# Designs tried in a protein design chat: VH-VL binders against q86l99r1233to1411. Part 4

Target 1, 179 residues: q86l99r1233to1411
Amino acid sequence: SNKESLPFRRDVIEKVINHLRENSLDTEGIFRLSGNMESVRGIVKSFAHGEPNLSFEVHNISNALKHYLRSLDPPLIPYEFFLMLLDARKNEDAETIRNIFWKIPSDNRVVLTLLVDLMVKISENSNVNKMNSKNLSIVFGPTILKPRTPTLDRMALMTETQLQCGIIQTFIEDFHYIF
Short names: E, the ipSAE of ESMFold2; O, the ipSAE of ESMFold2 at other seeds; V2, 0.75 times the mean of E and O plus 0.25 times the DockQ between their complexes.

## First folded at step 1 (VH-VL)

Design d3 (framework fv_denrakibart)
Fold by ESMFold2-Fast, scan of step 1:
Structure d3 (fold): chain C 179 residues (1-179), chain A 120 residues (1-120), chain B 113 residues (1-113)
Amino acid sequence: as target 1 above (179 residues)
Amino acid sequence: EVQLVQSGAEVKKPGESLKISCKGSGYSFTDYWIGWVRQMPGKGLEWMGIIYPDDSDTRYSPSFQGQVTISADKSISTAYLQWSSLKASDTAMYYCARQDEWELLPFDYWGQGTLVTVSS
Amino acid sequence: DIVMTQSPDSLAVSLGERATINCKSSQSLLYSSNNKNYLAWYQQKPGQPPKLLIYWASTRESGVPDRFSGSGSGTDFTLTISSLQAEDVAVYYCQQYYSTPPTFGQGTKVEIK
């Protein structure tokens, strides 16, 4: 929630992503399978103190990153880019998505680049970890890209969710074009 | 492992307030939606609304909007359903249930239910 | 709201025989972009909460016996229990999650002859 959102700390996120790049590529269900709730909460609290606790099992660390990103307000991809990205995805316009990416503020853009690079490497190892680009897009679509005012209509929500997932899938599949 | 535990049965009078709870355990509480479903005696299931505990994003059925309040306290992995003023027609079994946010799946785990009886 | 109608209201089937429950929606539950039907089936035994059996019209939930199967697309759906067991006595509900609010059928009571 807004009251309990964690501050955006680029250095903390970079350390966590680098740890996952080193330790999670062969882990089945990475980001999808739940960690231990108590451990996840403890790790997320360490992010608030600027010192990520990475001594936990990898599912706990990956879920802590997911939770942290989900809790950001504004989200990793700032609110002003939401509708324009959904519109570009609806039109299957990867060039416009690329142009929008380069308008994102530099700290957010660097973090997004590191996160998507991690997702690319996970997806390249999907035979082992069972997490392809579609699976990762379902996890991260609503996590890093969300509207300032949520829709109350379920069908509109489903359409938005599909487009949010589509944006992340485009980021993964066209990484070297966009990033 | 995954469990939703609801508060105990309630017997109330019309006009009284009530808040019932649903506590999740064995999973990451903030990664799943919690929905509330009403079942009147001898009747079927009615979806009331749903909340995402991480940001308290809440959506109501048009039939229940303004009639109840859904809230959550993620620090204790608990969702709530609240009435400011109960009516006899609120007599029902109330279920909480978990929904996977990213898959838009239907309810995969359900609480045991809280029976609310409202009588004069 | 999308209206869900089940038939029959109640069904008596002998042990080991096939039970078939139908569910009709007032509009299509097929989302063309992902080719999925937003329909689920639940089982509710007396004194218990509902239990998810099937989602996406035909995908069986983990731990659900293979005698339960779902079929259909668009507006017409079927839940089949290929060989009824004593433990299958329950009320069965279909549910659409295509549009808000999600709505349930009125339920079909399955009993043993």
Scores: ipSAE 0.000, ipTM 0.450, lowest interface PAE 17.8, mean pLDDT 87

Design d4 (framework fv_denrakibart)
Fold by ESMFold2-Fast, scan of step 1:
Structure d4 (fold): chain C 179 residues (1-179), chain A 121 residues (1-121), chain B 113 residues (1-113)
Amino acid sequence: as target 1 above (179 residues)
Amino acid sequence: EVQLVQSGAEVKKPGESLKISCKGSGYTFTSYWIGWVRQMPGKGLEWMGIIYPGDSETRYSPSFQGQVTISADKSISTAYLQWSSLKASDTAMYYCARLYSGSYEEAFDYWGQGTLVTVSS
Amino acid sequence: DIVMTQSPDSLAVSLGERATINCKSSQSVLHSSNNKNYLAWYQQKPGQPPKLLIYWASTRESGVPDRFSGSGSGTDFTLTISSLQAEDVAVYYCQQYYSIPRTFGQGTKVEIK
């Protein structure tokens, strides 16, 4: 990712996710396998201009979405929800995770719902695409959920990463309960 | 058994302050939003606002913002609805209700018995 | 605000017959991302608080008899009582929980004919 602060553009993100939902469910390693870096950079640039360029191969488009989401500041799940979600996951409290989800601002929540729905559809085809809920959680945990101030403690960082991934895995596996 | 128990009926004069309560039991009080709904005599239901007792976050209907204060004390599993200065037009039945599944974009699954507030001179 | 309009204001139905109540929202309460309709139905008997019957437009609350069913999507919704029983005499309200403020319909009074 780069650290350019791109604006949060709900309509652009929705167009990209809808394109991937239609074109990527059977693609092996979707979101995991790298695209061409120059193509990805160009696609992300088009997002900033409000005109997503979706004429590229699906790995380039999926990686562009990943990089765009990672560049958001604040992240897709706003900073204020980070610690409370980690705490709920640590306590294995899916009810509290669901409650926190519905406190997220409307535009962010709509995008998150669309993104997780895509992840559910991908995971349902994991026999073909090789991307189950755990694989997708590793990709998206650090992408959409992160602290305002990263820890420098290696052990704390490892624990936080596992909980971040656990939250995304819970979103996918308990989608109909939470969303 | 989930229960919401509200305080008793109140008879007040215009200009007086009032605070009514709603005590939750049989569930984790801090994990569910509590809402307040007004029903004027012979009329339908009006949504006033909601509170998440775990952190006291509130959402108000624009019609009630500044007219009432919604608060909660999680140590005693109690939510409150408060007026600084009552008007005759505040005469109504007031219900508290829990949001289904703990989400704020949900229906009300359990309701208190209601608190009748009468404001007259 | 989303305005909820019910029809009819009141209806009289014979025991064992079908009762149908309509609810219309001034804008769609269907959420495109999760494909859910943010609509609930409540029953209120005289002197009692409302009771949840249906949520997500068509999902029955636990303990609610199967004679109650909800249908519809977007802006047009229906509550159906397939075989009216004496204990079903009440006022029925639809409610949207799509946007703040949450709003209720004006209510439909169901009575025995």
Scores: ipSAE 0.000, ipTM 0.468, lowest interface PAE 17.9, mean pLDDT 87

Design d5 (framework fv_denrakibart)
Fold by ESMFold2-Fast, scan of step 1:
Structure d5 (fold): chain C 179 residues (1-179), chain A 122 residues (1-122), chain B 113 residues (1-113)
Amino acid sequence: as target 1 above (179 residues)
Amino acid sequence: EVQLVQSGAEVKKPGESLKISCKGSGYSFTTYWIGWVRQMPGKGLEWMGIIYPGDSDTRYSPSFQGQVTISADKSISTAYLQWSSLKASDTAMYYCARSDYDILTGYYFDYWGQGTLVTVSS
Amino acid sequence: DIVMTQSPDSLAVSLGERATINCKSSQSVLYSSNNKDYLAWYQQKPGQPPKLLIYWASTRESGVPDRFSGSGSGTDFTLTISSLQAEDVAVYYCQQYYDTPWTFGQGTKVEIK
């Protein structure tokens, strides 16, 4: 697989999120279960060209969105916010998390808002789809929020990952307060 | 297409210095780790160390700490493995291999170089 | 450090028959928070570099034939080749990427009977 940095296409991401909002809320394991990797790669390529191919099975489309978001450099939540968000989460300071959210550049913030809104709707239907806020946070924490330099220390990495997931869980659970 | 191309085979004498290379292409070189793996003749695989070319953050296996130096030049998408003074016991095939950037994406090696055979004899 | 032990050291299997390779880790490589096993399998043919076959214990790398499958969790893992082909003659290695130093099993040589 080719994981080159892809252009940030807000219009493409909006179309993909809208499609998933309409078609994925009842899908068991949405974002967790793997799609066909050849299909996923082809769909991600279509995102880069501005013409998202949404005719595929929903697991392929959801995995394509994950791969696309993960390929962004800088990530959806810019590097400069990483440590301050982890620190606010460690202190259980939702007000600071909200204040940091509103400092995020507008295109990134709009995309993040649409993505988290989708996660809220999925989590509200978790009795059917089996994806609660914790499950979604494990998927998206490391995907949209990451340090510039990855850590190799196992214990430090696990603590860091817990906080990354905690931030996304806070976004989902406190959505109307933060967004 | 993702590709890792290593420098050619080396024949050296004990005490000599050596620097071998691994050039990445077809991907963002600075966003993946490059690991080095040794395979002694007829033996299995041993992880030596890893470098993140974006900032040259380097981690060594305890068995190789102080025995080799791993470095990278991100301007030419090339990682290096270097010995200040070779020993006969350094005779082995040396592979570079790519790993994704964090534990949640997985530090498995998805692409490998063709290998550099290093022979050290008197 | 996590020690990876494979069994058997070598295996002779007839063409079209099933080959089974085992890998045991000295500590669990399952991360409970994401429910993933940090284990990969590689194939190395004579004179060639290793090639990734399977990651996350059971996810097949793109382009790898479906006769290759991985299973297991925690400390006990299996690589299965459902119908051995001539081109499958190789040494197979498991690797844990749960904790540094990353470690490989000693390898299992698969050959035609």
Scores: ipSAE 0.000, ipTM 0.515, lowest interface PAE 11.9, mean pLDDT 87

Design d6 (framework fv_denrakibart)
Fold by ESMFold2-Fast, scan of step 1:
Formats: C-alpha cells, sequence, structure tokens
Structure d6 (fold): chain C 179 residues (1-179), chain A 121 residues (1-121), chain B 113 residues (1-113)
C-alpha cells in the first residue's frame, strides 16, 4: 500500500529498540540528526517484512524506527487516548496520565514502555548525546500521539503540539511513577 | 548519478518467451521499488506492477497478474520483466522506473529509456 | 481500482500563455493521517520516457521550472503551466499512488497554437 499505514510488529520494534539501547546512548543528536534517507527507506521496509537489518550506521536505524512508528495507523498510542491524555496534561494531572497509560492495549503498552525506557536512558546521558527529555519529546510527541483528524487551525495546532510534547516529557521525567 | 538502463529492442513471434532487464546504478538498488509501465503504440501509460529488490516483494496490477512475471537480482542491481508466451497484443514500449514508496517520497522519480517489444508473425 | 480521468484530451496554447490540465480521481487520494494527496504529474516529450514534474499534488520535483505548478485536493487536481515555452510540447499524465494499482490518467497533449 502507498498509504502511510504499516503493520504493527511488536517483535521487530523490540529488536530495534534493544539494538539502539546497546549502540546509541553516546551518539550526539540521536533521533534528531537525519540518516541517509535511501538507507532509512530500506530499513523501514525490512521492519514491515519482520527481519530488521541492523547492520547500518546508528542514525539510519534510529531514523528508521522513528519513520516506522510515525507510519503506524492507528499510532502507537491509539487514537482513543489522544484527547484524554492532552486534557490530563493540560491539568498537570500525573495520576490521570498514569491511569490512562494502564488502559492502553498490552502490546502497545509494552512497546511504549520499552521506547520510553530507551528515551530515559538517552536523556540520562544528555551531557554526551545532547538529547534531554525536552529534545526527545519534540521528536516523539507528534510521532506516537496524534489525532485521527488534524486541526486546520494554526493556533489550535500549536497548542496541541505543545501538549503532545508535554505528555512524552512527562512519560520520560515521571517514568518510575507512570510505568 | 542515478540511472536505470534497460535492455535493447526485441522483435519476437507470438508464442515465444522473452525476458527484458532494467539495471540500476548510482544508488542503493535494494532500497527502492522498481515499477514497470507499459505504453502501447499511440496510447497512454499503464502501471503493470512493482518489486522491492531487497526481498523480491512483488505487487501486480490485476490486469497483468498471471500475464507477466516481475523479478529482481539484487546482487547485480537488475530487475526483470518476463513473458512465458508472447501475444501480438504485447507489442508496446516497456519502461522501468524507480519508486521510493514512503510518505516523504516522490512518485516514479527516475525512468529507464524504455525497451520496445514488437510481436508479429 | 481508482480511475483517473484527465481533461481536455488535447490543448493548443500560444507561446507565453497559460496551459491548464485537469485530473479527477474516482475516489479520494487524500490521506488524513499525514495530510497528503497521493498524486503525481509526469511530462512525456516525443521519443522520450516520462519525467516526474510534481508529487504530493503540489510539490515540484528538483530541477523542474517554476512555471509548472500543481494544485487541488481529494478528487480534483490541476496542473498549470503559467507561460508555455516551446520545450513544453508534450503529453502530460496524472497518476495516483494512494493504492495499487497506481493508475494513470489517459494523458493530455499540449501543443503550440
Amino acid sequence: as target 1 above (179 residues)
Amino acid sequence: EVQLVQSGAEVKKPGESLKISCKGSGYSFSSYWIGWVRQMPGKGLEWMGIIYPYDSDTRYSPSFQGQVTISADKSISTAYLQWSSLKASDTAMYYCARHPYYYDSSGLDYWGQGTLVTVSS
Amino acid sequence: DIVMTQSPDSLAVSLGERATINCKSSQSVFYSSNNKNYLAWYQQKPGQPPKLLIYWASTRESGVPDRFSGSGSGTDFTLTISSLQAEDVAVYYCQQYYSTPYTFGQGTKVEIK
């Protein structure tokens, strides 16, 4: 399909995240700096096929994971949780965010836990890699948490984006409370 | 530079088999889909199918499913279009073209020069 | 299959004048999750293979002159050549790549008047 939708492969995502956990924590600009798009496209295709090719340079693998997650429909955090998470973040209600997290379907929740754990480890090493929780939230907010129908109102879009990033930052900073 | 180079023109009789080629260079061949497009004399473009050379994942247009075989050999950066038994109605120009396939991608961005196939008695 | 229909079949335009080609899809090629229209425009000059001009309905391919522009969304699309040059004599095709098969329109022939 030429649509952005790819199959959700928990096994593939786990292998890719484990590889990045071992190989990316000291990499400057991990997830932010672009890889070679030609290599990234090939790696993303291998993810959909179920046999990830992890022999590439780390920026190519990290960008492939980012693109793969962005292509999921429904997204990693299912559409039904979007507004309730934004509302909880707007109210600075970490307990409600935790309660919503535990309502996410188990395969999605496990993958989200592994992904956020990786983000926590990257942020703990931000002196070297230059990627703190705020930097990672900008990368992953719109990637894994998005509405079914995007707003056309520019001001509303800015507010939504800020809250999307805020949710991911909350996941990273309050990881041991939420997860 | 990115190039797709196709095999030369063919003149065949009905019932004969044929295999034409499309060789990519100047890019990572396995990382891009290769599509095949038919253009009958004086007519428009018809999408035949597409192959991903890395794993030979192949998608056909329903109109061409079972009429042709699309294959690739990534070790020599070459895609193929094959007929087991040609018909006069297969007379056409055949193009190969590269397709990125992703949300950040263009359509068919680089094209081969075409292979003219003439099938007549 | 998504059917692509172009209009007109042929166009004669004076040098320096605007040429407008329309393309209609039998169903929407807009994907709401990424806000993109899966539509491309190609130029085919006599004796040459097609050349990609526009993708995502309105994004101009690198090296394509500014006089070429694409517009539209959903099912109704337009290719505009703002000031026709002699080298623009060609057949122009729209193509959807929303779902396989990636179908083409029948083509629009553009000639100098």
Scores: ipSAE 0.000, ipTM 0.463, lowest interface PAE 17.7, mean pLDDT 87

Design d7 (framework fv_denrakibart; at its last look DockQ between E and O 0.03; V2 from the best seeds 0.00; counts 0 for: pae O 20.8 > 2, placed apart)
Fold by ESMFold2, look of step 2:
Structure d7 (fold): chain C 179 residues (1-179), chain A 120 residues (1-120), chain B 113 residues (1-113)
Amino acid sequence: as target 1 above (179 residues)
Amino acid sequence: EVQLVQSGAEVKKPGESLKISCKGSGYRFTSYWIGWVRQMPGKGLEWMGIIYPGDSDTRYSPSFQGQVTISADKSISTAYLQWSSLKASDTAMYYCARGEYSSGWYEDYWGQGTLVTVSS
Amino acid sequence: DIVMTQSPDSLAVSLGERATINCKSSQSVLYSSNNKNYLAWYQQKPGQPPKLLIYWASTRESGVPDRFSGSGSGTDFTLTISSLQAEDVAVYYCQQYYSYPPTFGQGTKVEIK
């Protein structure tokens, strides 16, 4: 885990997502397979400084984006939306999930839209890249949707994680309805 | 002070096209939803749809989907509602309204309205 | 779609008396996770555009007089004007913004008796 909080840089995230959209849709295991850790750390540093270095093999870029998003505080989906989204997912209520998305601040909502659109495009090509909506939801659920105060109870953590993933899976599968 | 100023009243015939406007001022235009609401003569309010001018994200009420086009030109802080072919049943008052910063679903500021009359 | 039903359709109230308008939704508009009711009230005076009065069921918009109050939760909501003034003659609308598409009630016309 990484305790260092990184600044939210919308322009950087947009550039990285656009790069991945153009270069990753055919890449097997994108967002699941590891990158070179030294390269990934260097790329994340370039994101934090506002000058993303994208001259790396695509797995290093995707891992850097994943780690950058995990390091944001506040997270991409602000803390106040965590419980309401989990409750809506528990009730299997995609309409309420959509309503909550529309209440997210505009800067976060734009970045979320771009990120989930990337995940949709990857999942549409899953026969080639092997990354379906479920696989992507496991990567991004805990990464962008976090509680302000994490639980230490193991059973509650398992339930929380299932709901986090379910929300991201709903975003991907119902993209045109929600976004 | 937040203001939404709409274009003037229109008198049209069935089959004509029309584009009415809503200019926002006194706030960051690209950071709020702009919605359109119809009020037929003597009737209540009907939510038509919204646009987020920052990225042109546009949503329509199912009953208005395909009946009108909502658009915006963020360079001049203006939203639009347009018809390709007006019907007599389009006679109504049309309001634009601004949505809350993080959500555009309730309307905190309203334009003065544009009366559209389509006769015969 | 969530149907919003207001009652009465119209009412006449003497100046200085209490006016009460009810709004019922076909489904709950309370989100239990944040305890907020996604309900707004609007006032439309004759010849004027609508004006936001209340959001989150009970929060007054800036500049709205204290005589206006909203109450209720879930499916049943009330707008109260504690002491009716001449300038309060209007049609009042409730609106849910919990589920897409947002919908308005049919309106309640308030007149001086």
Scores: ipSAE 0.000, ipTM 0.467, lowest interface PAE 15.7, mean pLDDT 88
Fold by ESMFold2-Fast, scan of step 1:
Order: C-alpha cells, then sequence, then structure tokens
Structure d7 (fold): chain C 179 residues (1-179), chain A 120 residues (1-120), chain B 113 residues (1-113)
C-alpha cells in the first residue's frame, strides 16, 4: 500500500462497469467505436472527482472508461508485473499467469476482475455486438498492461503488443481458471 | 517438520470481539498461502479465505466477505482470523491450513483447529 | 461458483472390502492446456483436522497408504479404498481448486458394517 493518492477511484470504476454490464452487451462495436470527443472528456473529468456522469449514450461512457484506464499511472496492472506476464504468455504458461494475477494488489485485482468479467459477458454476446475475445484484447491489452519505459524498437514493440493482447485474451478465455 | 499450531478454544458471548491465531513452523512462512476453513458442528468444510503472508495479500470467499478479517504478522510467522462482533451462528471449529503458492488452493498441512463457542 | 456433490452421503463397508466414493463438479475442473484435474480428496477422522490424501485427482500425498487411489476426469471423480481398514473410518471430502473460490463436497461418511 502507498499513503499517496492512487491515480484512480475503485468506487467510480465499479459504478461505470456495472452501468456498462446493464446497458452495453448488445451494442455493436462496444469499446471499439469512438464516442463524441467533448462528451468523453466531460465524463472522464467526472470520474476523477468520484461522481461519474452516466446519463450519456453508451459509446461515450465506454470510451470514457477506456481513456480513464489508459491515463492511469501506474497502469491497472502495475509495472512490476509486465515482463513476467509477457514471459508467461510467451511460454503459454497459464498457471504462472494465474499465480501472477494473485500477486496484483487487491484494489487493482478487484477492478481487473470486474473489467474482465464484463469482457467475458460482451464476448459471449459477440454474435450481436461483434466484439469477441480477440477484439477486446486489442482494445485493452495496451490500455491496462504496459512497460514503465516505452519500447522504441519497432520489431520488439510488435512482439510486445502481440503478447499484451494475448494476456488479455487468456484472461477472457480462461477467466474461470485464472480469476 | 511442517507444523501449524492454533490458539486454544474460546467461549464468548454475542457482540464480543475475538482474534484467533495460527503459527507456522518448519517452513518459510512467507512462501505459502494460509487458508481458513470453518466447520460448523456436525457439518462439512467451508473455505473462508486465504492470505499470502509475504505481502499480506488477502482474498475472501464471497460468503465471508465483510464478516471476518484475515491478517498475518510475518515477523512471528503467525496468521490471524478476527471478528469485530461475534454471533451465535459463528459457533464452529476453525482450521488454518497451508497451501503451496504454485500448487493452487489445495491444502497440504492443517492446524489442529480452534473451537469457538458463542452463547449467551 | 463450482458446486461439488458427493455420493453416497454415508457408506457402510466390511473390513477388507472395497469402498467407493463419488464426487461430481457442476462444471469441468480439467484444464486442457496442462491436462490436469484440479481436484483433491481429504480424510477427516473423528476429533481430528482434515488430512490431504490425493491431489491432481490421482496423485497420492506422501505417507498415504497405497490402498487409497483417486480416479476420474472433468466432472466425475472417484476415491477408492481397495481394502478398508479400521483406521479408515472417517468423513471424506472432495475439493475443487480449478476456479475461485475453492469449494468442498458435502462429505461422505465411511463406517464399518
Amino acid sequence: as target 1 above (179 residues)
Amino acid sequence: EVQLVQSGAEVKKPGESLKISCKGSGYRFTSYWIGWVRQMPGKGLEWMGIIYPGDSDTRYSPSFQGQVTISADKSISTAYLQWSSLKASDTAMYYCARGEYSSGWYEDYWGQGTLVTVSS
Amino acid sequence: DIVMTQSPDSLAVSLGERATINCKSSQSVLYSSNNKNYLAWYQQKPGQPPKLLIYWASTRESGVPDRFSGSGSGTDFTLTISSLQAEDVAVYYCQQYYSYPPTFGQGTKVEIK
């Protein structure tokens, strides 16, 4: 634990995820299609102050959550777990991925669990919403899992991105095993 | 030899607080999970929650979330189970058990149990 | 939440005869990627804490007599005691550790006829 304020609000994220669980499962391109820029920015500001504005159209709310999570520093999955998760995914070692998940700090882990559970429910309805586990992994891989120092080599970045997406896809597809 | 030693039996009244302990020895305490399991009189086993003493990461069963607090003091190799306000329905045998970090959540060594009786 | 159901609730077997206990999970506890069944069996004798007998569905814990064996895969599992001894009188529990939270069966009481 750190006595300094964390750059996210667990209570806010829970409210937003619950709203999306109730309102987004049939929405085509959820998290992939853009919202209105001004609306998204306004919603994100409300998240930072603990009072989420959920009266907007669902694409604006989903994109606001995505932008908020992407802005977190440290990210939802703390920096210290980045390389070990990529290594475990490269080795197709889901048991190690599960063990690493259990080491994630409790507030981050609860939020990650709620987020991935939402992704599971969206992917189960992919015949309607067109967002399967691979589509969701492309959205959330770089959003919630990233290195402390950005990778500048293009070949290394491509490999890294594939593994980041692979970890999120593993979280969705093996949810009941890992979480 | 791996050993988990639990604190002695407790007799309490409803509304009282209680903290029971589980001391590990014969292994590196910070490298294994400690789970807590409840057994009500004449009933089966209920998994309550688990703690990794190395970083105090704690996870509860949904049925026990908010009812108890699990903690550990790695400096004395001891895990704890605590109630802020006991109820008669908390009357049970409470076991602590060790799980290997990498093996999953099965329990290879068990404490002798702490009997908690809550009655007026 | 995976529900574990054991059968029978109680079993009376003569000394030296085979005892068979069944355990069924509400969903598969076989992880296809490592081909492991996340299932354990415990023995609890009267007045004692539970003792681990079997893990990974069929691996016998060190010090457990070879008359105890576990079998099965996916959703259907069996604990077999090939030749029941007096000291085997106990309640036996299966447990899944595939999915959080880990859950126990209701227990099977083994008695001597």
Scores: ipSAE 0.076, ipTM 0.669, lowest interface PAE 6.4, mean pLDDT 89
Fold by ESMFold2 at other seeds, look of step 2:
Structure d7 (fold): chain C 179 residues (1-179), chain A 120 residues (1-120), chain B 113 residues (1-113)
Amino acid sequence: as target 1 above (179 residues)
Amino acid sequence: EVQLVQSGAEVKKPGESLKISCKGSGYRFTSYWIGWVRQMPGKGLEWMGIIYPGDSDTRYSPSFQGQVTISADKSISTAYLQWSSLKASDTAMYYCARGEYSSGWYEDYWGQGTLVTVSS
Amino acid sequence: DIVMTQSPDSLAVSLGERATINCKSSQSVLYSSNNKNYLAWYQQKPGQPPKLLIYWASTRESGVPDRFSGSGSGTDFTLTISSLQAEDVAVYYCQQYYSYPPTFGQGTKVEIK
């Protein structure tokens, strides 16, 4: 089966993130818990068409954002940055991660900043919403940072996955330094 | 080729824990949903829930919420179905199956099944 | 939940004859905007896992013989085996994937008469 790729729409993503910032910080399991399949699918289509429909329960909107970002090709963090970010994380080099972030195209950089700021706000309220930086990094690592061609080498795939999550966790935990 | 290989049959007593596995190969594991389906002896198919290993987005049928835990370890391309305390009524065949996100949750590839027997 | 009801529960058909299996959903599974019925059919042979036969009500999965066809729309669906073969002895299940959670019919056992 083939997966449909979707266009990048900065203004749509900004509106959705702002909505979630206003409505999701107290929501238990935000980005982790399920939404209604039909609602989520319809919301994702509205994002792709540039006219986001946000008149839904927050779990439907968070799941739609996650699925929309997952369906972008190229991903939110463009493919050419994948290996250099993984290498910088492997070396525990937050300064290099920051330098790479600022080379990302402006539209992607703005969206990424807003998305990670949302994750920071959610993680700061994790005693209520149960979503800490690690939980969020697992959700968003493979969603926004992925290779152009996946490896079939199991050891390399395990390492890549750990590093993908680690980069997002670094973004969240060192937000004010990196962004 | 796409394959889903499940762990072997289990014979357990009530109250014991159990974790069965489903290993995917021949495709990008993190890009497809993995579902679990129960088939009780001589009965039909029951959809239990799904996970998207790419972000661990996990969803349960209302009938199974709180009864089992679905999880995945994407680093080894493996999904899991887990019970903290088995009951005799959990005796069944359990299948994992792969689903494409854009096509909804119908299952295009199935594992061979894991028979779980729970008896005193 | 959308309830899927199959009929008959079992069916005995002579080799080479037509087998007809019906599936009715408690709610429409047609999304009129894209004109797709979110309905699948599976075959489960004795001692084997289920196998996808048909999705979107009428689209055959790759490698499925032409004798299998699906039809219907909305709430009423049919799986037809135009000329039953010995290897078609199995239980057949319909499934909706229109509404969460996806649900299966109770199954229809097909045997040779």
Scores: ipSAE 0.000, ipTM 0.437, lowest interface PAE 20.8, mean pLDDT 87
ESMFold2 (binder alone), look of step 2: mean pLDDT 93; pTM 0.948

Design d8 (framework fv_denrakibart)
Fold by ESMFold2-Fast, scan of step 1:
Structure d8 (fold): chain C 179 residues (1-179), chain A 120 residues (1-120), chain B 113 residues (1-113)
Amino acid sequence: as target 1 above (179 residues)
Amino acid sequence: EVQLVQSGAEVKKPGESLKISCKGSGYSFTSYWIGWVRQMPGKGLEWMGIIYPSDSYTRYSPSFQGQVTISADKSISTAYLQWSSLKASDTAMYYCARLSDFWSGYYDYWGQGTLVTVSS
Amino acid sequence: DIVMTQSPDSLAVSLGERATINCKSSQSVLYDSNNKNYLAWYQQKPGQPPKLLIYWASTRESGVPDRFSGSGSGTDFTLTISSLQAEDVAVYYCQQYYNTPPTFGQGTKVEIK
C-alpha cells in the first residue's frame, strides 16, 4: 500500500472544470468551504478511472478537483518553472511570467488556461460567491505551483507562499495579457 | 522562403458548411502560432483567433467564439478555419498570418487571402 | 478591448514629399518593466495581403526601406514616410498586441496628389 501519484488526465480535468464553470459561479465559498471527505475521496477515485462522477453537491466536486490537482506529481505547473516564476513575480515582471507560461507543456498549459479562466469568472462574481482573486490565489498557489524539495525553514516558507499566491493572482488579474 | 498558401475563393449559400485552409512552408510549422483575420469588403482588419499547431491549442476573439472553428493538421503543415452554417454576413476576405514569436503579437508573414462570398 | 484610432482616414501627398499617419490607443500599450511599446504597422496594397512594416513601435522589419519610420510611445504613435514613392500607395494599419484580442486601427489610405 504505497502512495501512488494519480495520472494526469487532461480529459477528466476539462470535464470537471466545465461542470464547475456551469454550476459554481454563484456558490458562496467555492473552493474554500470543505466537502464531505468520503464523497470527495469517491469522486477523486472516479477521476482515476476516466469517468468523473459529477452527480454530487458542488462543494464536493470543487474539493475533489483541488485534491486531484494537489496529488499530481509533477504538479500542473512543472517543477522546472517554479523558481523562475517566483523570481519574475518578485520583480513584478508580467512579461517574463507570460514568456514562461508559453513554455509550459501543451496539455498542462491548456488545463492551466481553463482553470485560470474559471478563476477569473469566479472572481468577477465575488460579490455573490465571496471569492476574489486573492482568495483564489491562496487556494491554488500551493496546489499547482510547488518546489521539488519542500522548504522546511518557516520564514523562507512564508516568503515562498506569498510569491506562489502572487503568481496565481497575477494569472487571474492579467489573464488577457498572459493567456 | 517562408510562405503561407491559402485555398481558393469560395461561393456558398446561407446554411452551408465551409472549411478553408492555410498551408505553411519554409519554416518549422509547429513552432509558430497561426492567426486568422477577417476583412469585410471595403473595411478594415478584424482578428478572429489563433492556433498553436504543435498541440492545436486555440484562442478566439470573443466576437468569433462559437461562430467558427480553428484547427490544424501538423502532419501536412496546414491550419483551417471552419463554419458549420454560413451567413450572408460572413462574406469577406479571410487571411491567415504567422505570429512572429510566442510572446509578441505582430504578424510577420501573411497568406494571399481566401475570398468567401455567401449569397442566396 | 483596446480601441485603435487612426488619423487621417485618407491623405494625398506629392511624390517625394513626407507622409505622416497618426495612431492613438484607448489605453497605454507601453509595458513599463521592459520599456517596449506593443505596436505594429502594416501596409496593404490593392489586391494584396497586409505586409509588416514596423514592430515595437519603431523597429523596421527586414527588407523595409529606410524611408519608413515609426515613432511614439504610450498612447500616441506615428508612421512617417519621408519621401513618398509611387509604390507606397496603400492603406496603412496600426495594430496593438499589448492585450488580447489584438486590435487594428481603421486604416489610413495614402494616395498621390
Scores: ipSAE 0.006, ipTM 0.505, lowest interface PAE 11.9, mean pLDDT 88

